# VH-VL binders against q39962: the designs that were tried, part 44

Target 1, 193 residues: q39962
Amino acid sequence: DPTDGFTEVPLTEDNFVIQKPYDKPLNDRYSYKNGIRRLWVYENDKPFKVGSPTRPRTEIRIKGHDYSSGVWQFEGQVHVPEGTSGVTVMQVFGAVNKATALQLRVYNGDLKSYKSNSVATDIYNKWLRVNVIHKVGKGEITVFINGQQKLVVNDDGPAEHYFKCGVYAAPDGSSNYMESRWKNIKLYKSDNK
Key: E = the ipSAE of ESMFold2; O = the ipSAE of OpenDDE; V2 = 0.75 times the mean of E and O plus 0.25 times the DockQ between their complexes.

## First folded at step 16 (VH-VL; framework fv_ucenprubart)

Design r3 (at its last look DockQ between E and O 0.73; V2 from the best seeds 0.00; counts 0 for: pae E 5.2 > 2)
Fold by ESMFold2, look of step 16:
Structure r3 (fold): chain C 193 residues (1-193), chain A 119 residues (1-119), chain B 108 residues (1-108)
Amino acid sequence: as target 1 above (193 residues)
Amino acid sequence: QVQLVQSGAEVKKPGASVKVSCKASGYTFTEYWYMAWVRQAPGQGLEWMGLIYPSSGSTWYAQKFQGRVTMTRDTSTSTVYMELSSLRSEDTAVYYCARGYYDEWMDYWGQGTLVTVSS
Amino acid sequence: EIVLTQSPDFQSVTPKEKVTITCQASQSIGDFLLWYQQKPDQSPKLLIKYAEESRRGVPSRFSGSGSGTDFTLTINSLEAEDAATYYCQQYDYYPGLTFGGGTKVEIK
C-alpha cells in the first residue's frame, strides 16, 4: 500500500482553502456534504484573481503544509462525472521552470499527466483512490491509482510545493462544465531513515 | 535557480522618462508567472506600481501611476521593462522587480535599481 | 484601492522581548495577506503568506495571525538579527497589490 511507512498529517477545514472564480461566492462553485467535496467550474468563468490570464478553477489548496524537502504524500478519492473533459483534477504545485511539478488531467474519460502519459482510462462515474508521493530529495513524483503504481515523473525543483485538487480548466479542450468530487483527502509525511 | 537582474542606476532630470529592465533566468519566463514592480523612496516604505504577465503581455497598474507607467516584455530575451514618464523629484527611489508565484505571492526579487531625479 | 495601515511606525525593543506589529486593511481581504522582512540594503524577504503560514526556513519565533481586516505579525523573542523593517502586503489583485507603510524594528 502506498501509505506504508508514512505518518498521517492531521488536516482540519482550516487547511482547505478554496480557490474559485473571483466573482463567485463560495457556494456557487463548491459544496461539502456527507464527507464529499464537490468542486465545479464553467469554461467562461472568471479566473481566480482579477486580471490573471489563467483559466477558471475551483480547487482546494492545502494550506499549512507547504514543503521544500522530505517525502510527502497526497491521498484522496476522486469521482469525475461523464461530460467533464480538458481539466486538471489534482496537482503538485511548485516548480522552477513552470508553475507545477505535476498535473493530473482528465481528457475524454482518461486520466493523464498533463497531455501526455496515461495514468488511468475509463475513469468516469466511479471513485478512484489517488495517491501521489513526492520524494523531493530524488526529484521524483509517483502516482498510484487504487493502490497500483501508474506513473513516475521528475519534478522541476527545487521549489516550495503544495498539493491541490478540484477542477482547473486546461489550456485547451475544456468542456463547458467541469466537475470533480473528492472525499477522504489526507496528507502524509514519511519518517525516512 | 531563479534570478532577476536589473539594469544599473540612472540619473534623470525632471520631466524625463526612465526605462528599467529586469532580466529573468532560471525559469520559464512565459509561464503564468507575473512580474511586479515595487519602488522605495529613500527612508520610505515599499510602494507597488503594477505588474505584467509576460505570457500574454497583460498589465495591471496601480491607480497612482496610471498614465505614467508602462510595463512591457521581450520574450526573446526574457526581460521585463518598466518605463516611468514625466519624472519628478518624488520619483527618486530604488525600483525593484519581483516575480509572483503563479496567482499568489512574490517569491523572488531583483537587486533594485536606483533612479535619481535631480534638477 | 485597498489601504493597509501598519502600527507602530517604529519600535525600539530589548532583545528577547516580544514584538507585535499590526496591519489593518480598509476592507476585507480574507487571508490574502503577506508579511515581509527587509534588512538594510537588501531586497524584501517573504516571511508569512496567507496571513498565518510561515515560509520554510523562517524561525519559529515569527508568527502571523488574523483574517478579514485585522492582522498581526508577532516575534516572540526578538533576536539581534531581526532588526529590520517589516511590511504587510495584500495580494488580492483587486484593487492592487498594496503594501502597508512599514514598521521599523531596532534593537534597544
Scores: ipSAE 0.234, ipTM 0.695, lowest interface PAE 5.2, mean pLDDT 89
Fold by OpenDDE, look of step 16:
Structure r3 (fold): chain C 193 residues (1-193), chain A 119 residues (1-119), chain B 108 residues (1-108)
Amino acid sequence: as target 1 above (193 residues)
Amino acid sequence: QVQLVQSGAEVKKPGASVKVSCKASGYTFTEYWYMAWVRQAPGQGLEWMGLIYPSSGSTWYAQKFQGRVTMTRDTSTSTVYMELSSLRSEDTAVYYCARGYYDEWMDYWGQGTLVTVSS
Amino acid sequence: EIVLTQSPDFQSVTPKEKVTITCQASQSIGDFLLWYQQKPDQSPKLLIKYAEESRRGVPSRFSGSGSGTDFTLTINSLEAEDAATYYCQQYDYYPGLTFGGGTKVEIK
């Protein structure tokens, strides 16, 4: 199991900060019910911040555990409804050449690292266990789906990092409606990996 | 190794214009970055002037400088420019460029460029 | 634009003493607040992001707290090398990434 050898970092609700279109109230793009965090956004929504050139998003920003060293792991179960496409559902923020070291995107039911490197197919309407391990010292990110290693990539250089998940419209276009559901979001850390 | 290297000190007369450059290296210039300009008059605080998105060339200026400041970029040389016109003595300051993540903080700063405006 | 008001403007502090600097925003900015340290003839150095997240390499004696409109930078035990001017900056609204007026900290 990808969590073997890791220690869970306790999270509280304060660690879950929602980023959403700046002109929408929270409950118009986010809900938390029965342990499930539902995040959605429309293609024509406003960006996260006034004046931002970024595409629409509704994302959870894990707060309070930003890191620039060590070995960190994000775990969560994600459900993407059919029809959601051209969207980032998980990010490792921070990089040298890009804003993020990793983006897991959904395109027509495929889960990919950005626009390539498929990590899962036929993902719609299913709960997937997602584990992302970032070995900062090695500059390496490993992605696990349902406990199986699917991808190993370079993190594109040292930076300050944190994890995000939800929906962030892809730069090359997206479905009009984008949604992802998350549950059992956890954070782990290890000094021995 | 990300670096922002700015042009050298300038001495200008009132009414003139100054154009300061900021050359970026060590990263992909036209990715998810903005370049901000911040100035600091002698013995004074930091003052945000505006920013440019190198990927699109879009700019946002502080209202104080609108109509007098122009920020541009040259993607072929990974260089951002800040031009300030109708200079006055109050524009005497060190001008900084600073790179920032979209929607996030500024992580790297240039070394600063002193612009002196005097009769 | 969002106005940030820092207090105090100046502090003269004995080494090993605690330093507290406040920054008040004219409107809520969540946790989109930065703290910079600037020494003479140097560019500003980012210390804290998201109000309370220390950047790598920042000594543990530095800490940030607050959300909404009221923020605090704390130096738990002032060292000689901490003599500098500190600035807060908001990054909630990009048409105006405004700074506070600064707080100069000198060693007594």
Scores: ipSAE 0.804, ipTM 0.920, lowest interface PAE 0.8, mean pLDDT 95
ESMFold2 (binder alone), look of step 16: mean pLDDT 87; pTM 0.881

Design r4 (at its last look DockQ between E and O 0.90; V2 from the best seeds 0.80)
Fold by OpenDDE, look of step 16:
Structure r4 (fold): chain C 193 residues (1-193), chain A 119 residues (1-119), chain B 108 residues (1-108)
Amino acid sequence: as target 1 above (193 residues)
Amino acid sequence: QVQLVQSGAEVKKPGASVKVSCKASGYTFTEYWYMAWVRQAPGQGLEWMGLIYPSSGSTWYAQKFQGRVTMTRDTSTSTVYMELSSLRSEDTAVYYCARGYYDEWMDHWGQGTLVTVSS
Amino acid sequence: EIVLTQSPDFQSVTPKEKVTITCQASQSIGDFLLWYQQKPDQSPKLLIKYAEESYRGVPSRFSGSGSGTDFTLTINSLEAEDAATYYCQQYDYYPGLTFGGGTKVEIK
């Protein structure tokens, strides 16, 4: 299991910060019911900050555990409804050449690293266990789906990092409606990996 | 290694214009970054002037400088420019460029460019 | 625009003493608050992001706290090398990434 040898970092609700279109109330783009966090956004929504050039998003920003060293792991179960496409559902923020070391995107039911490196197919309407391990010292990110290693990539250099998940419209187009559901979001840390 | 190297010190007369350059290296210039300009008058605090998105060339200026400041970029040379016109003595300051993540913090600063405006 | 007011403007502090600097925003900015350190003839250096997150390489004696409108930078035990001017900056609104007026910290 990808969490073997890791220690869970206790999270509280304060660690879950929602980023949403700046002109929408929270409940119009986010819900938390029965342990499930539902995040959605429309293609023509506003960015999450006034003046931002970024595409629409509704994302959870894990707060309080930003990192620039060590070995960190994000775990969560994600459900993407059919029809959601052209969207980032999980990010490792921070890189040298770009804003993120990793983006897991959904395109027509495929889960990919950005636009390539498929990590899962036929993902719609089912729960997937997602584990992302970032070995900062090695500059390496490993993605696990349902406990199976699917991808190993370079993190694109040292930076300040944190994890995000939800929906962030891809730059190359997206479905009009984008949604992801998350549950059992956890954070782990290890010094021995 | 990310570096922002600015042009050298300038001495200008009141009413003139100054154009300061900021050359970026060590990263992809047009990806997910903005370049902000911040100035600091002698013995004074930091003052945000505006920013430019190198990817699109879109700019945002502080209201104080609107109509007098122009920020541009040259993607072929990974260089951002800040031009300030109708200079006055109060514009005497060190001008900094600073790179920032979209929607996030500024992580690298140029070394600063002293612009002196005097009769 | 969002106005940030720092206090105090100046502090003269004995080494190993605790330093507290405050920054008050004219409106809520959540946790989109940065702290910078600037030494003479140097560019500002980022210390704290998101109000309370230490930037990489920043000594542990530096910490930030607060949210909404009231923020605090703390130097738990002042070192001689910490003599500098400290600035808060908000990054909630891109059209106005405004700074506080600064707080100069000198060593007694």
Scores: ipSAE 0.815, ipTM 0.921, lowest interface PAE 0.8, mean pLDDT 96
Fold by ESMFold2, look of step 16:
Structure r4 (fold): chain C 193 residues (1-193), chain A 119 residues (1-119), chain B 108 residues (1-108)
Amino acid sequence: as target 1 above (193 residues)
Amino acid sequence: QVQLVQSGAEVKKPGASVKVSCKASGYTFTEYWYMAWVRQAPGQGLEWMGLIYPSSGSTWYAQKFQGRVTMTRDTSTSTVYMELSSLRSEDTAVYYCARGYYDEWMDHWGQGTLVTVSS
Amino acid sequence: EIVLTQSPDFQSVTPKEKVTITCQASQSIGDFLLWYQQKPDQSPKLLIKYAEESYRGVPSRFSGSGSGTDFTLTINSLEAEDAATYYCQQYDYYPGLTFGGGTKVEIK
């Protein structure tokens, strides 16, 4: 199991900061009911910040545990409804040459690293367990789906990192409506191995 | 690895213009990054002047400098420029460029360029 | 334009004592506040991002707190090399990535 050898880092609601279109109240794009966080955005929504050139997003930014060393792990379960495409659902933020070390995107029911490496197929309308391990000292990120290793990539560090999940419209090819649902979001740390 | 190298010190008379360059290296200049310009008069604090998005060339200027400042970029040389016109003695300062991620903090600063305005 | 008001303008502090610096924003900026250290004749160095998140390589004696309009930088045991000017900066609204006026800290 990808969490073997890791210690859970406790999270409270204060750690779950929602980034959303700047002109929308939170409940117009986010809900948290019965342990499930629903995050959605439209392609023509405003960016997160006034004046920003970024695409629309409704994302959880995990606050309080930004890192630049050690071994860290994100875990969560994601559900993507059919019709959602051209969207990032999970990220490792922070890189030297670009903004992110990893983006997991959904294109036409497939989960990919950016637009390229397939991570999982036929993902619509079911829950997937996602684990992402970042070994900063090795510059290495490993992605697990349902406990199975699917991808190993190099990060683009050194940088300050944090985890995000939700929906963030991709540069091209976004569906008009984009939604992801997340539950059991957890953070783990291992002592520098 | 990441470097922001600014042009050298300048001495100008009141009413003139100055154009300071900031050459970027070690990263993807045209995506994910803004470049801000910040100045610091002798013995004074940091003052934001504006920023540019190198990908599109879009700019945002502080109200104080609107009409006097122009920021441009050259993607073929990975260089941004800040031009300040109608110089006054109060414009004597060290001028810094600094890069930041879209929507996020600035993580690298140039070495600064001293501009002295005196008659 | 968002105005950041720092206090105090100046502190003279004995080594190993606690330093507290405040920054007040003219409107809410959420948690989008940065703290910088600037030593004489140097470019500013980022210490704290997102109001409370320590930047890489920053000693643990530096900490940030606050959200909304009221923010604090704390140096919990001042060391000689911490003599510098400290600035807050907001990065919530990009028409103005404005700075506070600065707080100069020197060794008493």
Scores: ipSAE 0.713, ipTM 0.883, lowest interface PAE 1.6, mean pLDDT 93
ESMFold2 (binder alone), look of step 16: mean pLDDT 89; pTM 0.892

Design r5 (at its last look DockQ between E and O 0.90; V2 from the best seeds 0.00; counts 0 for: pae E 3.1 > 2)
Fold by ESMFold2, look of step 16:
Structure r5 (fold): chain C 193 residues (1-193), chain A 119 residues (1-119), chain B 108 residues (1-108)
Amino acid sequence: as target 1 above (193 residues)
Amino acid sequence: QVQLVQSGAEVKKPGASVKVSCKASGYTFTEYWYMAWVRQAPGQGLEWMGLIYPSSGSTWYAQKFQGRVTMTRDTSTSTVYMELSSLRSEDTAVYYCARGYYDEWMDFWGQGTLVTVSS
Amino acid sequence: EIVLTQSPDFQSVTPKEKVTITCQASQSIGDFLLWYQQKPDQSPKLLIKYAEESYRGVPSRFSGSGSGTDFTLTINSLEAEDAATYYCQQYDYYPGLTFGGGTKVEIK
């Protein structure tokens, strides 16, 4: 199991900060009911901040555990309804050449690293367990789906890092409506690496 | 490795203009990065002047400098420029460029360019 | 434009003692506050981001706290190399990525 050898880092609601279109109240793009966080955005929504050139997002930014060293792991279960495409659902922020070390995107029911490396297929309308291990000292990010290793990529560091999940419209090809649902979001750290 | 290399010191008369360059290397200049300009007069604090998004060329200027500052970029040389017109003696300062992530902090600073405005 | 007011302007502090620097925003900026250290003739160095997240390589004696409008930088036990000027900066509203006025810290 990808969590073997890791210690859970306790999270409370204060660690789950929502980034959303700047002109929308929280409940217009986010809900948390029965353990499930629903995050959605429209292609023509405003960016997160006034003056930002970024595309629309409604994302959880994990607060209090930014890192630049060690071995860290994100875990969560994601559900993407059919019709959602051209969207980042999970990311590791921070890199030297570009803003992120990893983006897991959904294109037409397939989960990919950015636009290329396949991670999972036929993902619509079901729950997937996602684990992402970042070994900062090795510059290595490993992605697991349902406990199985699917991808290993270089992190393009050194940088400051944090985890995000939700929906963030990809540079192009986004559906008009984009939604993801998340549950059982956890963070882990390995003290031995 | 990321580097921001600025043009050399300038001496100007009041009423003139100055154009400071900032050449970026070691990263993809036009992706999710902004370039900010910050100045510091001798013995004074840091003052934000504005920023440019190199991918689009879009700019935002601090209200104090609106109408006097122009920021541009050349994507073929990965260089941004800051031009300040109608110079006054109080514009004497070190001018810094700094790279930042969209929506986030600045992570690399240039070495600074001293601009002296004297009659 | 968001105004950041730092206090105090100046502190002279005995080595190993605690330093507290405050920054007050004219309106809420959430957690989008940075702290910098600047030594003479050097570019500013980032110490704290997102109000309380330590930047890489920053000694553990530095910490940030606060949210909304009231923020604090703390140096738990002052070292000689910590003599510098400290600035806060907001990064919530991009048409004004404004700085505080600075706090100069000297060794007594």
Scores: ipSAE 0.785, ipTM 0.902, lowest interface PAE 1.3, mean pLDDT 93
Fold by OpenDDE, look of step 16:
Structure r5 (fold): chain C 193 residues (1-193), chain A 119 residues (1-119), chain B 108 residues (1-108)
Amino acid sequence: as target 1 above (193 residues)
Amino acid sequence: QVQLVQSGAEVKKPGASVKVSCKASGYTFTEYWYMAWVRQAPGQGLEWMGLIYPSSGSTWYAQKFQGRVTMTRDTSTSTVYMELSSLRSEDTAVYYCARGYYDEWMDFWGQGTLVTVSS
Amino acid sequence: EIVLTQSPDFQSVTPKEKVTITCQASQSIGDFLLWYQQKPDQSPKLLIKYAEESYRGVPSRFSGSGSGTDFTLTINSLEAEDAATYYCQQYDYYPGLTFGGGTKVEIK
């Protein structure tokens, strides 16, 4: 199991910060019910900050555990409804040449690292266990789906990092409606990996 | 190794214009970054002037400088420019460029460019 | 425009003493608050992001707290090299990434 050798970092609700279109109330783009965090956004929504050039998003920003060293792991179960496409559902923020070390995107039911490197197919309407391990010292990110290693990539250089998940419209276009559901989001850390 | 290298010190007369450059290296210039300009008059605090998105060339200027400041970029040379016109003595300051993530913090700064405006 | 007001403007502090600097925003900015350190003839250096997150390489004696409109930078035990001017900056609204007026900390 990808969590072997890791220690869970206790999270509280304060660690979950929602980023949403700046002109929408929270409940118009986010819900937390029965342990499930539902995040959605429309293609024509506003960015999450006034003046931002970024595409629409509704994302959870894990707060309080930003890192620039060590070995960190994000775990969560994600459900992407059919029809959602051209969207980032999980990312490791921070890199040298781009804003993020990793983006897991959904395109027509495929889960990919950005626009390539498929990590899962036929993902719609299913719960997937997602584990992302970032070994900062090695500059390496490993992605696990349902406990199976699917991808190992370079993190694109040292930076300040944190994890995000939800929906973030892809730069190359997206479905009009984008949604992801998350549950059992956890954070782990290890000094021995 | 990210670096922002700015042009050298300038001495200008009132009413003139100054154009300061900021050359970026060590990263992909047009991806997910903005370049902000911040100035600091002698013995004074930091003052945000505006920013430019190198990817699009879009700019945002502080209201104080609107109509007098122009920020541009040259993607072929990974260089951002800040031009300030109708200079006055109060514009005497060190001008900094600073890189920032979209929607996030500024992490790297240029070394600063002293612009002196005097009769 | 969001106005940030720092207090105090100046502090003269004995080494190993605790330093507290405050920054008040004219409106809520959540936790989109940065703290910078600037030494003479140097560019500002980022210390704190998101109000309370230490930037990499920043000594543990530096810490930030607060949210909404009231923020605090704390130097738990002042070192000689900490003599500098400290600035807060908000990054909630990009058409105006405004700074506080600064707080100069000198060693007594």
Scores: ipSAE 0.797, ipTM 0.917, lowest interface PAE 0.8, mean pLDDT 95
ESMFold2 (binder alone), look of step 16: mean pLDDT 88; pTM 0.895
ESMFold2, look of step 17: ipSAE 0.483; ipTM 0.810
ESMFold2 (binder alone), look of step 17: mean pLDDT 88; pTM 0.894
OpenDDE, look of step 17: ipSAE 0.796; ipTM 0.918

Design r6 (at its last look DockQ between E and O 0.80; V2 from the best seeds 0.00; counts 0 for: pae E 3.3 > 2, unsure alone 70.9 < 75)
Fold by OpenDDE, look of step 16:
Structure r6 (fold): chain C 193 residues (1-193), chain A 119 residues (1-119), chain B 108 residues (1-108)
Amino acid sequence: as target 1 above (193 residues)
Amino acid sequence: QVQLVQSGAEVKKPGASVKVSCKASGYTFTEYWYMAWVRQAPGQGLEWMGLIYPSSGSTWYAQKFQGRVTMTRDTSTSTVYMELSSLRSEDTAVYYCARGYYDEWMQYWGQGTLVTVSS
Amino acid sequence: EIVLTQSPDFQSVTPKEKVTITCQASQSIGDFLLWYQQKPDQSPKLLIKYAEESYRGVPSRFSGSGSGTDFTLTINSLEAEDAATYYCQQYDYYPGLTFGGGTKVEIK
């Protein structure tokens, strides 16, 4: 199991910061019911900050555990409804040449690293266990789906890092409506890996 | 190894223009970044001037400087420029460029460029 | 435009003493507040992000707190090397990432 050798970092609701279109109330783009966090956004929504050039998003920003060293792991179960496409559902923020070390994107039912490496197919309407391990010292990110290793990539250089999940419209190809659901979001850390 | 290296000190007369450069290295210049300009008059605080998004060329200027400041970029040289026209003595300051993510903090700063405006 | 008001403008503090600097925003900015340290003839250095998160390499004696409109930077035990001017900055609103007026901290 990808969590072997890791210690869970206790999270509280304060660690979950929601970023949403700046002109929408929270409940118009986010819900938290029965342990499930539902995040959605429309392609024509406003960015999360006035003046931001970024695409629309409704994302959870894990707060309080930003890191620039060590071995960190994000775990969560994600459900992407059919029809959602051209969207980032999970990020490892922070990189040298770009804003993120990793983006897991959904395109037509495939879960990919950006637009290239496929990590899962036929993902719609299913709960997937997502584990992302970032070995900062090694500059390596490993992605697990349902406990199986699917991808190993470089992190694109040293930076301040943190995890995000939800929906962030891709540069193009986004569906009009984009949604992801998350549950059992956890953070782990290891000093021995 | 991100570095922001600014052009050297300038001495200008009132009414003239000054163009300060900020060369970025150690990262892909045009992807997911903005470059802000901040100035500091001698013995005074930091003052936000504006920013440019190199990926699009879009600029945002503080109202105080609108019509008098122009920020540009040269993607081929990874250089951002800040031009301030109609200089006055009050524009005497150290001018900084600072890099940040689209919606995130400004963690890297240039060394500053002193611009002196005097008759 | 969001205005940030810092207090006090100046402090002279004995080493090992606690330093408290406040920053008040004219409107709520959530936790989108930065704290910088600037020493003479140097560029500002980031200390705190998101109001209360220490930037990498920042000594543990520095801490930030607050949300909405009222924020505080605390130096738990002042060291000689901490003599500097400290600035808050909001990044809730682009295109005006405004700064506070600064607080100069000197060592007695």
Scores: ipSAE 0.201, ipTM 0.738, lowest interface PAE 2.5, mean pLDDT 92
Fold by ESMFold2, look of step 16:
Structure r6 (fold): chain C 193 residues (1-193), chain A 119 residues (1-119), chain B 108 residues (1-108)
Amino acid sequence: as target 1 above (193 residues)
Amino acid sequence: QVQLVQSGAEVKKPGASVKVSCKASGYTFTEYWYMAWVRQAPGQGLEWMGLIYPSSGSTWYAQKFQGRVTMTRDTSTSTVYMELSSLRSEDTAVYYCARGYYDEWMQYWGQGTLVTVSS
Amino acid sequence: EIVLTQSPDFQSVTPKEKVTITCQASQSIGDFLLWYQQKPDQSPKLLIKYAEESYRGVPSRFSGSGSGTDFTLTINSLEAEDAATYYCQQYDYYPGLTFGGGTKVEIK
């Protein structure tokens, strides 16, 4: 199991900062009911900050555990409804030549690393367990879906890193409406360096 | 290694213009980043002047400087320029460029350019 | 425009003692507050982001606290190399990334 050898890092609601279109109240793009966080945007929504050239997003930015060393793990369960496409649902932020070391994107029911490496297919309308392990010392990120290793990629460090999940419209090919649902979001750190 | 290298010190008379350059290296200049300009008069605090997005060339200026400041970029040389016109003695300052990721803080700063305005 | 008011303007502190610097915003900026250290003839260095999170490589004696409008930078055991001017900066209202007026800290 991908969590073997890891210690859970406690999270509270203070650790879940929601980044959303700047002109929308929180509940217009986000809800948290019965342990499930629903995050959505429209393709023509405003960016997170006034004047920013970035695409629309409603994302959880995990605050308080930014890292630049060690071995860290994100875990969560994601549900993407059919019709959502051209969107990033999970990220490892922080790189030298671009903003992120990893983006997991949904294109037409397939989960990919950016637009290329397939991670999973036929993902619509079901819950997937996602684990992402970042071994900073090796510059290596490993992605697991439902406990099975699917991808190993190199990061683009050194940088400060943090995890994000939700919806962030891709540069092109976005559906008009984009949604993801998340539950059981957890953070781990390795017990042994 | 990310570096921001600014042009050298300048001496100007009141009413003139100055154009300061900031050359970036060690990263992809036109993606994910803004470049801000901040000045500091001798013995005084930091003052934000505005920013440019090198990808689009779009700019945002502090109201105090609107009408006098122009920020541009040249993507082929990875360089940002700040031009301040109608100079006054109170524009004497060190001018810094600084890079940040969209919606985030400025992590990398240039070395500063002293502009002296005297009659 | 968001105004940041720092206090005090100047503080002379004996070595190994605690320094407290405050920053007050004219409207709520949530947690989008930075603290910088600037030594003479140097560019500012980032110390604290998100009001309370230490930037990489920053000594543990530096800490930040607060949210909304009232923020504090603390140096809990002042060292000689900490003599500098300290600035807060907001980054909630992006088109105007305004700074506080600064607090100069000297070793007594």
Scores: ipSAE 0.377, ipTM 0.752, lowest interface PAE 3.3, mean pLDDT 90
ESMFold2 (binder alone), look of step 16: mean pLDDT 86; pTM 0.887

